# Designs tried in a protein design chat: VHH binders against FYVE, RhoGEF and PH domain-containing protein tag-77 (tag-77). Part 16

Target 1, 198 residues: FYVE, RhoGEF and PH domain-containing protein tag-77 (tag-77), of Caenorhabditis elegans (x5lx76r375to572)
Amino acid sequence: KLHYAAVEFLKVQNNYVQYLKEMAVLYPEYMERFGKRVGRDLLASHNGHENVVLQIKKIMVQILPIHEMLLKEIDKVCSNWDSRYPNMSKTIGTFADFLKCCQPFLDNKADFLNKLLQLRNEDKEFDEATYMFETEVFKRGKKGAVIQQLDQVHQNFMRYKLLMLRYSEYLIDDCDEKEKAQEAIQKLENVTQAVNQK
Key: E = the ipSAE of ESMFold2; O = the ipSAE of OpenDDE; V2 = 0.75 times the mean of E and O plus 0.25 times the DockQ between their complexes.

## First folded at step 9 (VHH)

Design p03 (from n05 with A33Y; framework vhh_7zox_3; at its last look DockQ between E and O 0.51; V2 from the best seeds 0.00; counts 0 for: pae E 8.6 > 2, grease 26.2 > 24.2, SAP .722 > .668)
Fold by OpenDDE, look of step 9:
Structure p03 (fold): chain B 198 residues (1-198), chain A 119 residues (1-119)
Amino acid sequence: as target 1 above (198 residues)
Amino acid sequence: DVQLVESGGGLVQPGGSLRLSCVASGFTFSDYYMGWVRQAPGKGLEWVSDIYWGGDTYYADSVKGRFAISRDNAKNTLYLQMNRLKPEDTAVYYCATGWYPLEDTFDYAGQGTQVTVSS
């Protein structure tokens, strides 16, 4: 069960990196290609401001490498798994110190959502392109909207604490790993509280 | 420990209404988006609705306009108002700590509450 929980971290982190890549790379590139095809720059400035897609891209590009690094670390832990000496807690605890990199995104998420909705309402071609992206690239059925993707990024930020809570439940009391798990959980709680208080 | 406890399910006639409740414990409820999923007999899990930060709500097409999700953070409670119920809404409904589309799963869910729509 503990090994399963560890592997779950790997799966979750892999998917989180995918969520980030979709917003950092896939969506902007799709919009660029779509624009070229129809002879219009869909990523042009809107209402005198930088296109919201590019604003999102800029922030996502900054946080993506950090999460990719965590993915590699989690993979190492899982590949070298020893039930006698599990080592996920230290990895997650260390990473918790870097989660502040997500602050700019979290601070601006609501604004991004509003801008994106506004742009889709005001520019029908942009809306169509985004819809096609959602249906052709996301292919996630009922939860395939780009605006939902932004919330998914936020949710995954919060998800680490939940995963560690579950992981900790499989650990024996008073073992070193459990102590480290509690430390990691506390770090994650501190980070999440700091972010949500703003 | 994280716990989610659903209630409010039951038997109702087509066109009827039910209100589901979910009480959460073991984590900071207000910090997480919450949602409902359901499982009909012989079918897989189906996402129903989510409520995110800031009060944004999302619904599956099958329930849009009929269901309303809400939350009371002070009570650590999630709600699902279900109106104009149809036989195809028959399922076990689960309160969940978010649905992840790439994974087609959630982190935590309750034991579920049975909703049966039948004439």
Scores: ipSAE 0.630, ipTM 0.821, lowest interface PAE 0.9, mean pLDDT 92
Fold by ESMFold2, look of step 9:
Structure p03 (fold): chain B 198 residues (1-198), chain A 119 residues (1-119)
Amino acid sequence: as target 1 above (198 residues)
Amino acid sequence: DVQLVESGGGLVQPGGSLRLSCVASGFTFSDYYMGWVRQAPGKGLEWVSDIYWGGDTYYADSVKGRFAISRDNAKNTLYLQMNRLKPEDTAVYYCATGWYPLEDTFDYAGQGTQVTVSS
């Protein structure tokens, strides 16, 4: 059970890194290619501001390297796993120290959502291109998936706390690893408290 | 330890109403979105509704307009008001945290409460 709880971190982090790449790279590239085919710049400035897709891209590109580093560290822990000496807590605790890189996205999440919805309502080609991306490239085939993915940054913060709580449940009481797990949980709590103020 | 305890299920006639409750402990309830999933006899899990930490609510098409999800963060309690119940709503209803509809997964769920809608 302890090993399966540790492996869950790897599954969650793999999915999250893929999400960041989809939003930072694949979506903007798709919009550019679709736009060229229909003779429009779908990423042009809107109402005097940089296009919301490019604003989101800029933030996601800042977040991605930190999460790629975390993925590598989690993979190393899982690859060398020995249930007699569990050691995931330090990796997650260290990562919690760097979570503030997500703050700019979270400060602006509602604004990004509003701007994206407005652009889809006002620009039929933008809306069609986004729909096609959601159904043909995202591989999840669901209308509205881009909107739901904006929430993944926040969801990922909350998931780390739940994953650590579950991992800690399988540890022996009063052991060093459980103490480190509680420290990591406290760090995550402090960061998520600040995040939830927005 | 994370714990979710559902209550409020029962037997009700079609067209009736029930209110489910879920008391949470072992985590900071107000930080998380919460949701309800259900499992009809012999079927897989079906997502029913979510409520996010900011109060935004979402519903499966099959229950929209009939069910209302709410939360009381001071009591660490999630609610599901179910109105105009149909036989198709018969299921075990689970309270869940960390339900991720795009991934068809969740982190924790309770033991469930039985809802039976029968003539």
Scores: ipSAE 0.012, ipTM 0.421, lowest interface PAE 8.6, mean pLDDT 80
ESMFold2 (binder alone), look of step 9: mean pLDDT 82; pTM 0.834

Design p04 (from n05 with D1Q S7T V23A V37A A40V A60Q A68T N76S L78V R84S A109W; framework vhh_7b18_3; at its last look DockQ between E and O 0.10; V2 from the best seeds 0.00; counts 0 for: pae E 13.3 > 2, grease 24.9 > 24.2, placed apart)
Fold by ESMFold2, look of step 9:
Structure p04 (fold): chain B 198 residues (1-198), chain A 119 residues (1-119)
Amino acid sequence: as target 1 above (198 residues)
Amino acid sequence: QVQLVETGGGLVQPGGSLRLSCAASGFTFSDYAMGWARQVPGKGLEWVSDIYWGGDTYYQDSVKGRFTISRDNAKSTVYLQMNSLKPEDTAVYYCATGWYPLEDTFDYWGQGTQVTVSS
């Protein structure tokens, strides 16, 4: 059960890194290529401001390398896993301090959501290109899947806290790893509280 | 053990309404995405709707505007309000849950409840 709980961190982090790549790299690239085919610059300034897709990209490219490093560290823990000497807590606790790098996105999330919805409503080619991106890259064809992904930054904090709680439940009481797990949980709680207040 | 129990199915005439409920236990409800899928007679399993832990909802195009998914974290329950029902909505409806089901199917499923829309 302890190994299963530890592996869930790898699954969650893989998905999160893929989300960051999709929003930071793939979505802007797709919109540019689609735009060339239809003779439009779909990433042009809108309402006198930089296009929302590019605004999101700027923030996500700052976040992505930190999470790629965390993914590598989680992968090392899982690849070398020995249930007699569980050791995920240090990795999560160390990186909890870096997770504040998401603050610029959280400060602007509501604005990004509104701008994206408005642009999709007002620009038919932008909306069609976004839908095609959802179909080809997300492989689901759900209108609104890009909107759902804007919440991933906040939801990722929630997932790590809950994953640590689950992992800690399977640890032996009064061991060093359980103490480190409690420290990591507290760090994540502090970050989650700050995020919920923003 | 994760358990999902659907209720609220039944027989209804076209244009009618039903409200499905799914009571969840064995996991921390507020950290899971919840959803509904259906198995239409003679067809495979078909996704219907999802609600994520942040409250975002998603619907298959054929049910948009007629169905509403909601959740009550205090009661560990997800609901599907089904209005303006059509004969093609006849199916066994399954409640489901998972951590992140966007591209993968849900991890846990209920037993299903029959919804029949006939005239």
Scores: ipSAE 0.000, ipTM 0.156, lowest interface PAE 13.1, mean pLDDT 79
Fold by OpenDDE, look of step 9:
Structure p04 (fold): chain B 198 residues (1-198), chain A 119 residues (1-119)
Amino acid sequence: as target 1 above (198 residues)
Amino acid sequence: QVQLVETGGGLVQPGGSLRLSCAASGFTFSDYAMGWARQVPGKGLEWVSDIYWGGDTYYQDSVKGRFTISRDNAKSTVYLQMNSLKPEDTAVYYCATGWYPLEDTFDYWGQGTQVTVSS
């Protein structure tokens, strides 16, 4: 069960990186290609401001490398797994110190959502392109909205604490790993509270 | 320990309404997205709706316009108002944390409540 929980971190982090890439790379590139095809710049400034897609891209590009680094670390832990000496807590605890990199995104998420909705309402061609992106690229069945993707990024940010709580439940009391797990959980709680208070 | 307890299920006729409630405990409720899923016997878990921060809501296409998700952070409760119910809505409904599309799962979910729509 503990090994399963460790592997769960790997799966979760891999998917989180994918969520970030979709907003940092895939969506902007799709819009650019779509625009070229129809002879219009869909990422042009809107109402005198930088296009919201590019604003999102800029922030996502900053946080993506950090999360990719965590993915590599989690993969190492899982690849070298020893049930006698589990070692996920230190990795997550260390990473908790870097989660502040997500603050700019979280601070602006609501604004991004509003701007994106407004742009889709005001520019039908942009809306169509975004819809096609959701249909052709996300391929997530019944759930594939770009605006929801922004919330997914936020959700995954909050998810680390839940995962560590579950991981900790499989650990033996008073073992070193459990102590480290509790430290990691506390760090994650501190970070999440700091973000949510703003 | 995280706990999610669903209530409000039952038997209704087509076109009827139900309101599901989910009492959450064991975590900071306001910090997390909440959602509903349903499962028909012999089939996989199906996402129904999510509610995120700031009141952002999302719905499966089949329930759009009929179902409404809401939350009360003060009560640590999430709700699902189900109107215009159809036989195909018959399932066990689960309260859960937010849905992860790429994983096709939730972090936590309850024991579920049975909803049966039949004439």
Scores: ipSAE 0.739, ipTM 0.875, lowest interface PAE 0.8, mean pLDDT 93
ESMFold2 (binder alone), look of step 9: mean pLDDT 83; pTM 0.844
ESMFold2, look of step 12: ipSAE 0.000; ipTM 0.157
ESMFold2 (binder alone), look of step 12: mean pLDDT 84; pTM 0.852
OpenDDE, look of step 12: ipSAE 0.531; ipTM 0.794

Design p05 (from n05 with G98D; framework vhh_7zox_3; at its last look DockQ between E and O 0.08; V2 from the best seeds 0.00; counts 0 for: pae O 9.0 > 2, grease 24.3 > 24.2, placed apart)
Fold by ESMFold2, look of step 9:
Structure p05 (fold): chain B 198 residues (1-198), chain A 119 residues (1-119)
Amino acid sequence: as target 1 above (198 residues)
Amino acid sequence: DVQLVESGGGLVQPGGSLRLSCVASGFTFSDYAMGWVRQAPGKGLEWVSDIYWGGDTYYADSVKGRFAISRDNAKNTLYLQMNRLKPEDTAVYYCATDWYPLEDTFDYAGQGTQVTVSS
């Protein structure tokens, strides 16, 4: 159970890094390619402002390198894993304060949601391209998957607490790693409270 | 311990209704988005519905207008009201805190509750 709990950090982090790349790189590229085929610039300014897809991209590019570094550190822990000497807690605890990097996205999420909904309602070709992206890239045949994923940043942040709680459950009492796990959980709780105040 | 416990499934006739419940423990329920996924006999997992900490809800096209997701943060409980049930809704329904990608959902899901819609 302990090794599977540690590996779960790697699975979750790898999926999150993929999500950041999907929104920062793949979605804008898809919209450009679709637009070329239909003779439209689907990422053109809207209502005198930069297109919402490009606004989201700018913020995701700021977040991505931090999470790529965390992924490397988690991968090192898992690759060298020995259940007799568990050691995930320090990696998570060290990175906890850097996870505030999501704040610029969270501050703007409601605005991004409204702009994306408005653009999809007002531009039929943008809406069709987004639906095709949701179907082909997310592998989910449902309208609104991109909109739903805007909360992924906040949900991913909350996942670290759950992962640490489950990991800590499998640790032997009275060991150094369990104490470090409790410290990491407390740091994550403090960051959660700071993020949720907005 | 972190636990999710689903209940409320059963056998109903087409056009009937069921309410599923999921009781959570061992974590701060109100901080998490929650969701339902289902697995029909011999098939893969299918996403059904999500509800987020701010109350926003999302539904698969196949259930929109028939199902309603809700949560009671004071009771640490997630609900799925299922109306106008069809034979195609027959599945084991799982409550989860993480449903992306679907294959990883079982790491955070309970044991599920069976819903059978037949005459």
Scores: ipSAE 0.014, ipTM 0.420, lowest interface PAE 8.1, mean pLDDT 81
Fold by OpenDDE, look of step 9:
Structure p05 (fold): chain B 198 residues (1-198), chain A 119 residues (1-119)
Amino acid sequence: as target 1 above (198 residues)
Amino acid sequence: DVQLVESGGGLVQPGGSLRLSCVASGFTFSDYAMGWVRQAPGKGLEWVSDIYWGGDTYYADSVKGRFAISRDNAKNTLYLQMNRLKPEDTAVYYCATDWYPLEDTFDYAGQGTQVTVSS
């Protein structure tokens, strides 16, 4: 049970880091390469503003390293798992102090979505390139996968508290890990509440 | 009490398709990752697929590209679309939560539904 919860953290975090990489690195690079092939800069400014793909990239590049670090720590915990001395709570509690790094993205998420949709509607070549990215790179075969990726960032941000709550349920009362888990949950709750109030 | 009820199993020829359903009750379905496990004759439990919040999905290598897991939180229902079925997919399929692969155990699972792939 407890190990399951830890492994769930690992799976979720691994997938989340991949989402971040796709938006920070793969999508911009794909668009750049596509543009070169067709002889057009698809990442050029649009309507007098910086291309939304680049705006997203800038923010994702900032939050990706923090989440990669968390992934490494979670992996260590899982790889060295000892049911007698679980060590997930400290890791997550420490991470909670850095989770605020997602605030700039969350504050601008709606704007990014709108800009991306608008750009795809106004620029058919951009839309085609994005669709090809979604199908060839994401291999999900669904239009709108890039937008879904942006939602995943927000969803994963909110999932940490839920994961810790589940983890905590498998811990016995009055143990050190349980106390640390409660502290981590409180930190995560504080961060999520702060973000939701913005 | 937590309840999981699987359905949709049956006999199908190789290359055929089935869609499994699992209706959950007794807990907040949307707050839990859900998954499918299977047990073939003479074998232990094998993890098949998981789906987390927001639709994040994971698949065993043996079913990747052929099976698709999904969920409807409004209906408290988990699905498994199985395409291009093979004889080696023959097993009892269980809807489960809190699966622990290392111990071959889970906290909650249904009674299972039989899937038989045979010519």
Scores: ipSAE 0.008, ipTM 0.264, lowest interface PAE 9.0, mean pLDDT 87
ESMFold2 (binder alone), look of step 9: mean pLDDT 81; pTM 0.825

Design p06 (from n05 with G98L; framework vhh_7zox_3; at its last look DockQ between E and O 0.59; V2 from the best seeds 0.00; counts 0 for: pae E 9.3 > 2, unsure alone 64.6 < 65, grease 28.9 > 24.2, SAP .785 > .668)
Fold by OpenDDE, look of step 9:
Structure p06 (fold): chain B 198 residues (1-198), chain A 119 residues (1-119)
Amino acid sequence: as target 1 above (198 residues)
Amino acid sequence: DVQLVESGGGLVQPGGSLRLSCVASGFTFSDYAMGWVRQAPGKGLEWVSDIYWGGDTYYADSVKGRFAISRDNAKNTLYLQMNRLKPEDTAVYYCATLWYPLEDTFDYAGQGTQVTVSS
C-alpha cells in the first residue's frame, strides 16, 4: 500500500505537468495555428489588453519547470524505493517551499476565467477555435473545457496535501518517515492557508 | 481520516427528482473542489459534475440542464439536485473530490448511494 501511494505521486505529478503544458504550450500553439488557417491573429490584444491566453502562458511557463523538477525527484524516489526506508516525505516537504511559485497564477485565476469567458463571448472565431481545441485535444467528453483546466491546475496545487495525508496513513507510527510526513503536511497546510487567505 | 458520506438516493419514477447530500470530514472542505461521479450497472465510472471555488460549476453533457451541484461550506456538505430523472441515470452515485481527467479517478470518494429510476 505504501509503495502504491508512492507510485501514485509519480502518476499524479506526471499528469500535473501535462496539465501545465497544455495551458503553457498546447493551447497557445493551437490557437496560433488555427488563426493562421483562418487568416486571423486569434492571440491579438483584446480591448487594449494582452490576450488572456498569452497572459496564462506567461505564468504557466514560470511554474512548469519547478514542477518538472519535482517530477524528476519523485521518479528517483520511486525508482530507488525501499519499503524499509521510504523516502517520499522529504521530497514533498522540500517542494512545499517552492509552491509559492504558483501564487501569481492562483491570484489571477479568477481574472483569467472571466477574461476567457468574455473573449469567447465577444469573438466567435476565438470561441470556435477554443471549442475545437477542447474537442480535438482535451477530448471534451472526458477532459472538459479550457476554463475547467485552469481550475484543475488549482486543484492539483491543493492535491499535494491530500496525497501526503493518504501516504502518511500507510506509515508506521513513530518512524522517521512518519515524522517527516507530518512536517510536510504541515508545510503544505501553511502554504494552502496562505494562498486561500488572499 | 478523510470521510465522505452520501445520502438521498432511492427509487424514483422517470421524470422524478432526487436530492443527494454528501457530508465531508477529515479535511478542510472549503479548500477543495468537489464533485459527483456515478457507476451504472456493468459500466465504468462516469463523471457527473464538479463545483469549484467561487461557485463555478461544470456538468457532463448527459446531465446538463437537469442536475445542479451546490455546496455549503459551513456544513461541509455537497449537494446534487437531480431533476427530470431518466432510466439511464440509474447508478450508484459517489461524492468525491475533484475528478481528474487524465487519471480518470479521484483522490477520495464515499461508499455511494443507489439511485434507481424505473417505471
Scores: ipSAE 0.500, ipTM 0.768, lowest interface PAE 1.2, mean pLDDT 92
Fold by ESMFold2, look of step 9:
Structure p06 (fold): chain B 198 residues (1-198), chain A 119 residues (1-119)
Amino acid sequence: as target 1 above (198 residues)
Amino acid sequence: DVQLVESGGGLVQPGGSLRLSCVASGFTFSDYAMGWVRQAPGKGLEWVSDIYWGGDTYYADSVKGRFAISRDNAKNTLYLQMNRLKPEDTAVYYCATLWYPLEDTFDYAGQGTQVTVSS
């Protein structure tokens, strides 16, 4: 019960790291390969500025190591798990402390969206390459545009807040771990409220 | 404590309509992307639709143009309007918060509501 709730953090973080790699690594590489095939540099500067795909990559590459470290820490907690001494809350609370490192992406998300839409409208080969990437990456009944991937940073800590709420429900009352769980939940709530106000 | 309660299912003729509701409690509803998934008899889970905190909506190809997802943040309620129903829409419908998981696993879902489309 409590152990299953803790393991859900590992599943969620594995999936999130894979999504970050899609945007930070696979999308730029796909655009490069497609560009070579059609004789274009699809990642060339646009309107005097670095291509938006590369701007996104640079921020995601800064976020990715933090989340790989969190994955490692969650894995340690799960691998050494003892339900008599539950200890996930500190790891998640520390993650919440580092969310400010993701703030540059959140502050620029609307600008990235506008630049992506503009480039797709103005460059038909860029648009086709992006469409093909979306098709190859999202082969479920849910077609997710690259735009939806921009939301994953925000959605991830929303998901962690729900996971912490579920985890806290299984903890005994008046214990140190439940107190730490409530502290982690409050940290996540504060960040969520600040982000949603933008 | 965290709770999702689906309702509004039932038996309907092909071509008919139903509106599903999902009432949420125990978390700040307006902060979360929400979605509907369904499970036909003896089959696995199938994603149907989701709605994001900014109001953007997305649909599976099989329901696009026939179903409409919406939310009322003041009432902590998620809706699915289902029009022009077909027998293949027969399933138990669940609301959930949904993270795009590679294993296609849903985060916290309710008990579901049965939709049956039969002549």
Scores: ipSAE 0.007, ipTM 0.356, lowest interface PAE 9.3, mean pLDDT 79
ESMFold2 (binder alone), look of step 9: mean pLDDT 81; pTM 0.823

## First folded at step 10 (VHH; framework vhh_7zox_3)

Design q01 (from n05 with W99Y Y100W; at its last look DockQ between E and O 0.59; V2 from the best seeds 0.00; counts 0 for: pae E 6.8 > 2, grease 27.3 > 24.2, SAP .73 > .668)
Fold by ESMFold2, look of step 10:
Structure q01 (fold): chain B 198 residues (1-198), chain A 119 residues (1-119)
Amino acid sequence: as target 1 above (198 residues)
Amino acid sequence: DVQLVESGGGLVQPGGSLRLSCVASGFTFSDYAMGWVRQAPGKGLEWVSDIYWGGDTYYADSVKGRFAISRDNAKNTLYLQMNRLKPEDTAVYYCATGYWPLEDTFDYAGQGTQVTVSS
């Protein structure tokens, strides 16, 4: 059903905003509190560079406001929904170019992964604290280690096209919204090509 | 429209091997994470393996070391090489895209291919 496909945008966006908050706010906060209990600064500089958890936070706090704004716009569309006049495509199409905000994270993902692996190997208390965060706060199961979840930024960036394809499947042929959906899908394709070619 | 078509299942003896394929269409295959999930008779869905943009792979503990996921972006095809098969691997295997580890959900899955491991 068309309405359920539109509401799926809201569910997906809520979950992604929560993920960004977990990585940008809750993870550093957890590491600080765990560190205080064990007499360590787990977020101290490593090899003369800012701790990788703080580097990740710095980028994700720039991504988060864009997605909070998109969440509000998607919520407005869903709250005012009338299936006779479907209108999600404009919101998604309008925000497509702003989704490039993930680029700085994607450019640094390999480095973040390597630094996290190194810290977890070299610092037992950092490793234990990260494990406890994963199991008590993050709660994403055995495949949900913080390192594996770094893929969420790229996957979320790509997800909007899939959501639009499913939404478009439920639109009647030859309607204005179907045409707008195809235009939004094309814009998302163009934006993803620009980001992924790097 | 998004389509995923699995093939390569069959009956195999314990210790044997199978290679599953999944041909994708209707989206830019190379941009998305792909995965395999399975459903044993009378059971729920169980995650098996994922492969991400850039080639990173992940496996469930029950298949690690025995299964290998791969993709051929030029052919829009996802593969699962399954070695040292056990009766516990008997299931319908589905390929999926739009897998979101945040929710342990996926947006699209194929019709599945049956794998039966029996003496």
Scores: ipSAE 0.079, ipTM 0.525, lowest interface PAE 6.8, mean pLDDT 85
Fold by OpenDDE, look of step 10:
Structure q01 (fold): chain B 198 residues (1-198), chain A 119 residues (1-119)
Amino acid sequence: as target 1 above (198 residues)
Amino acid sequence: DVQLVESGGGLVQPGGSLRLSCVASGFTFSDYAMGWVRQAPGKGLEWVSDIYWGGDTYYADSVKGRFAISRDNAKNTLYLQMNRLKPEDTAVYYCATGYWPLEDTFDYAGQGTQVTVSS
């Protein structure tokens, strides 16, 4: 059970990195290609503001490398796993200090959602392109809608604490790792509280 | 410890309504997306609905337009209003952390509540 809980971190982090890449790379590139086919820049400024897809891209590009680094570290921990000496807590605890990088996204998520919906309502070609992206790319991968991806990014940000709680439940009482796990959980709680206060 | 406790299930006639509740404890309820899944006799687990932040809700096609998910963070409670119930809605309904449909698993789920739709 403990090993399973450790491996679950790897699975979640792999998926999370993919979600970030989809929004940072795949969706913008798809829109660019679609625009070229129809002879229109679908990522052009809208209502005097930078296109929301590019705004999202900019933020996702900033947080993606940090999450990729975490993925490597989690993978290392899992690859060298010894149930006699569980050691995931240090990795997650350290990473908790870097989760602040997600703050700009979390602060603007609601605005991104609104802008995206507005753009889809006002620009039919943009809407069609996004729909086709959802159908041709996301559906093949059993992914949800583009707007849902933003919620998934937020969900995964919050999920670390829950994963650590589960991990901690499988640890032996009074072991060093359990204490470290509790510390990591506390760090994650502090980060999430800070986000919720804004 | 994380706990999810469902209630509100029962026997109802086709076309009837039920309202399920789920009380969460052991974690910060407001920080997580929550959802409902169900398991009919002899069938696998089926996702029903999720609710995220800001009122964003998602539904399986089989229940869209009939079911409504909601939450009260102050009460740590998740709800599922089920209207126009059909015999095929008969199942054990579980409250769970919400990750569907992108992920086919959840971290925590309750013991479930039985919903039976029959004449």
Scores: ipSAE 0.411, ipTM 0.730, lowest interface PAE 1.4, mean pLDDT 91
ESMFold2 (binder alone), look of step 10: mean pLDDT 83; pTM 0.848

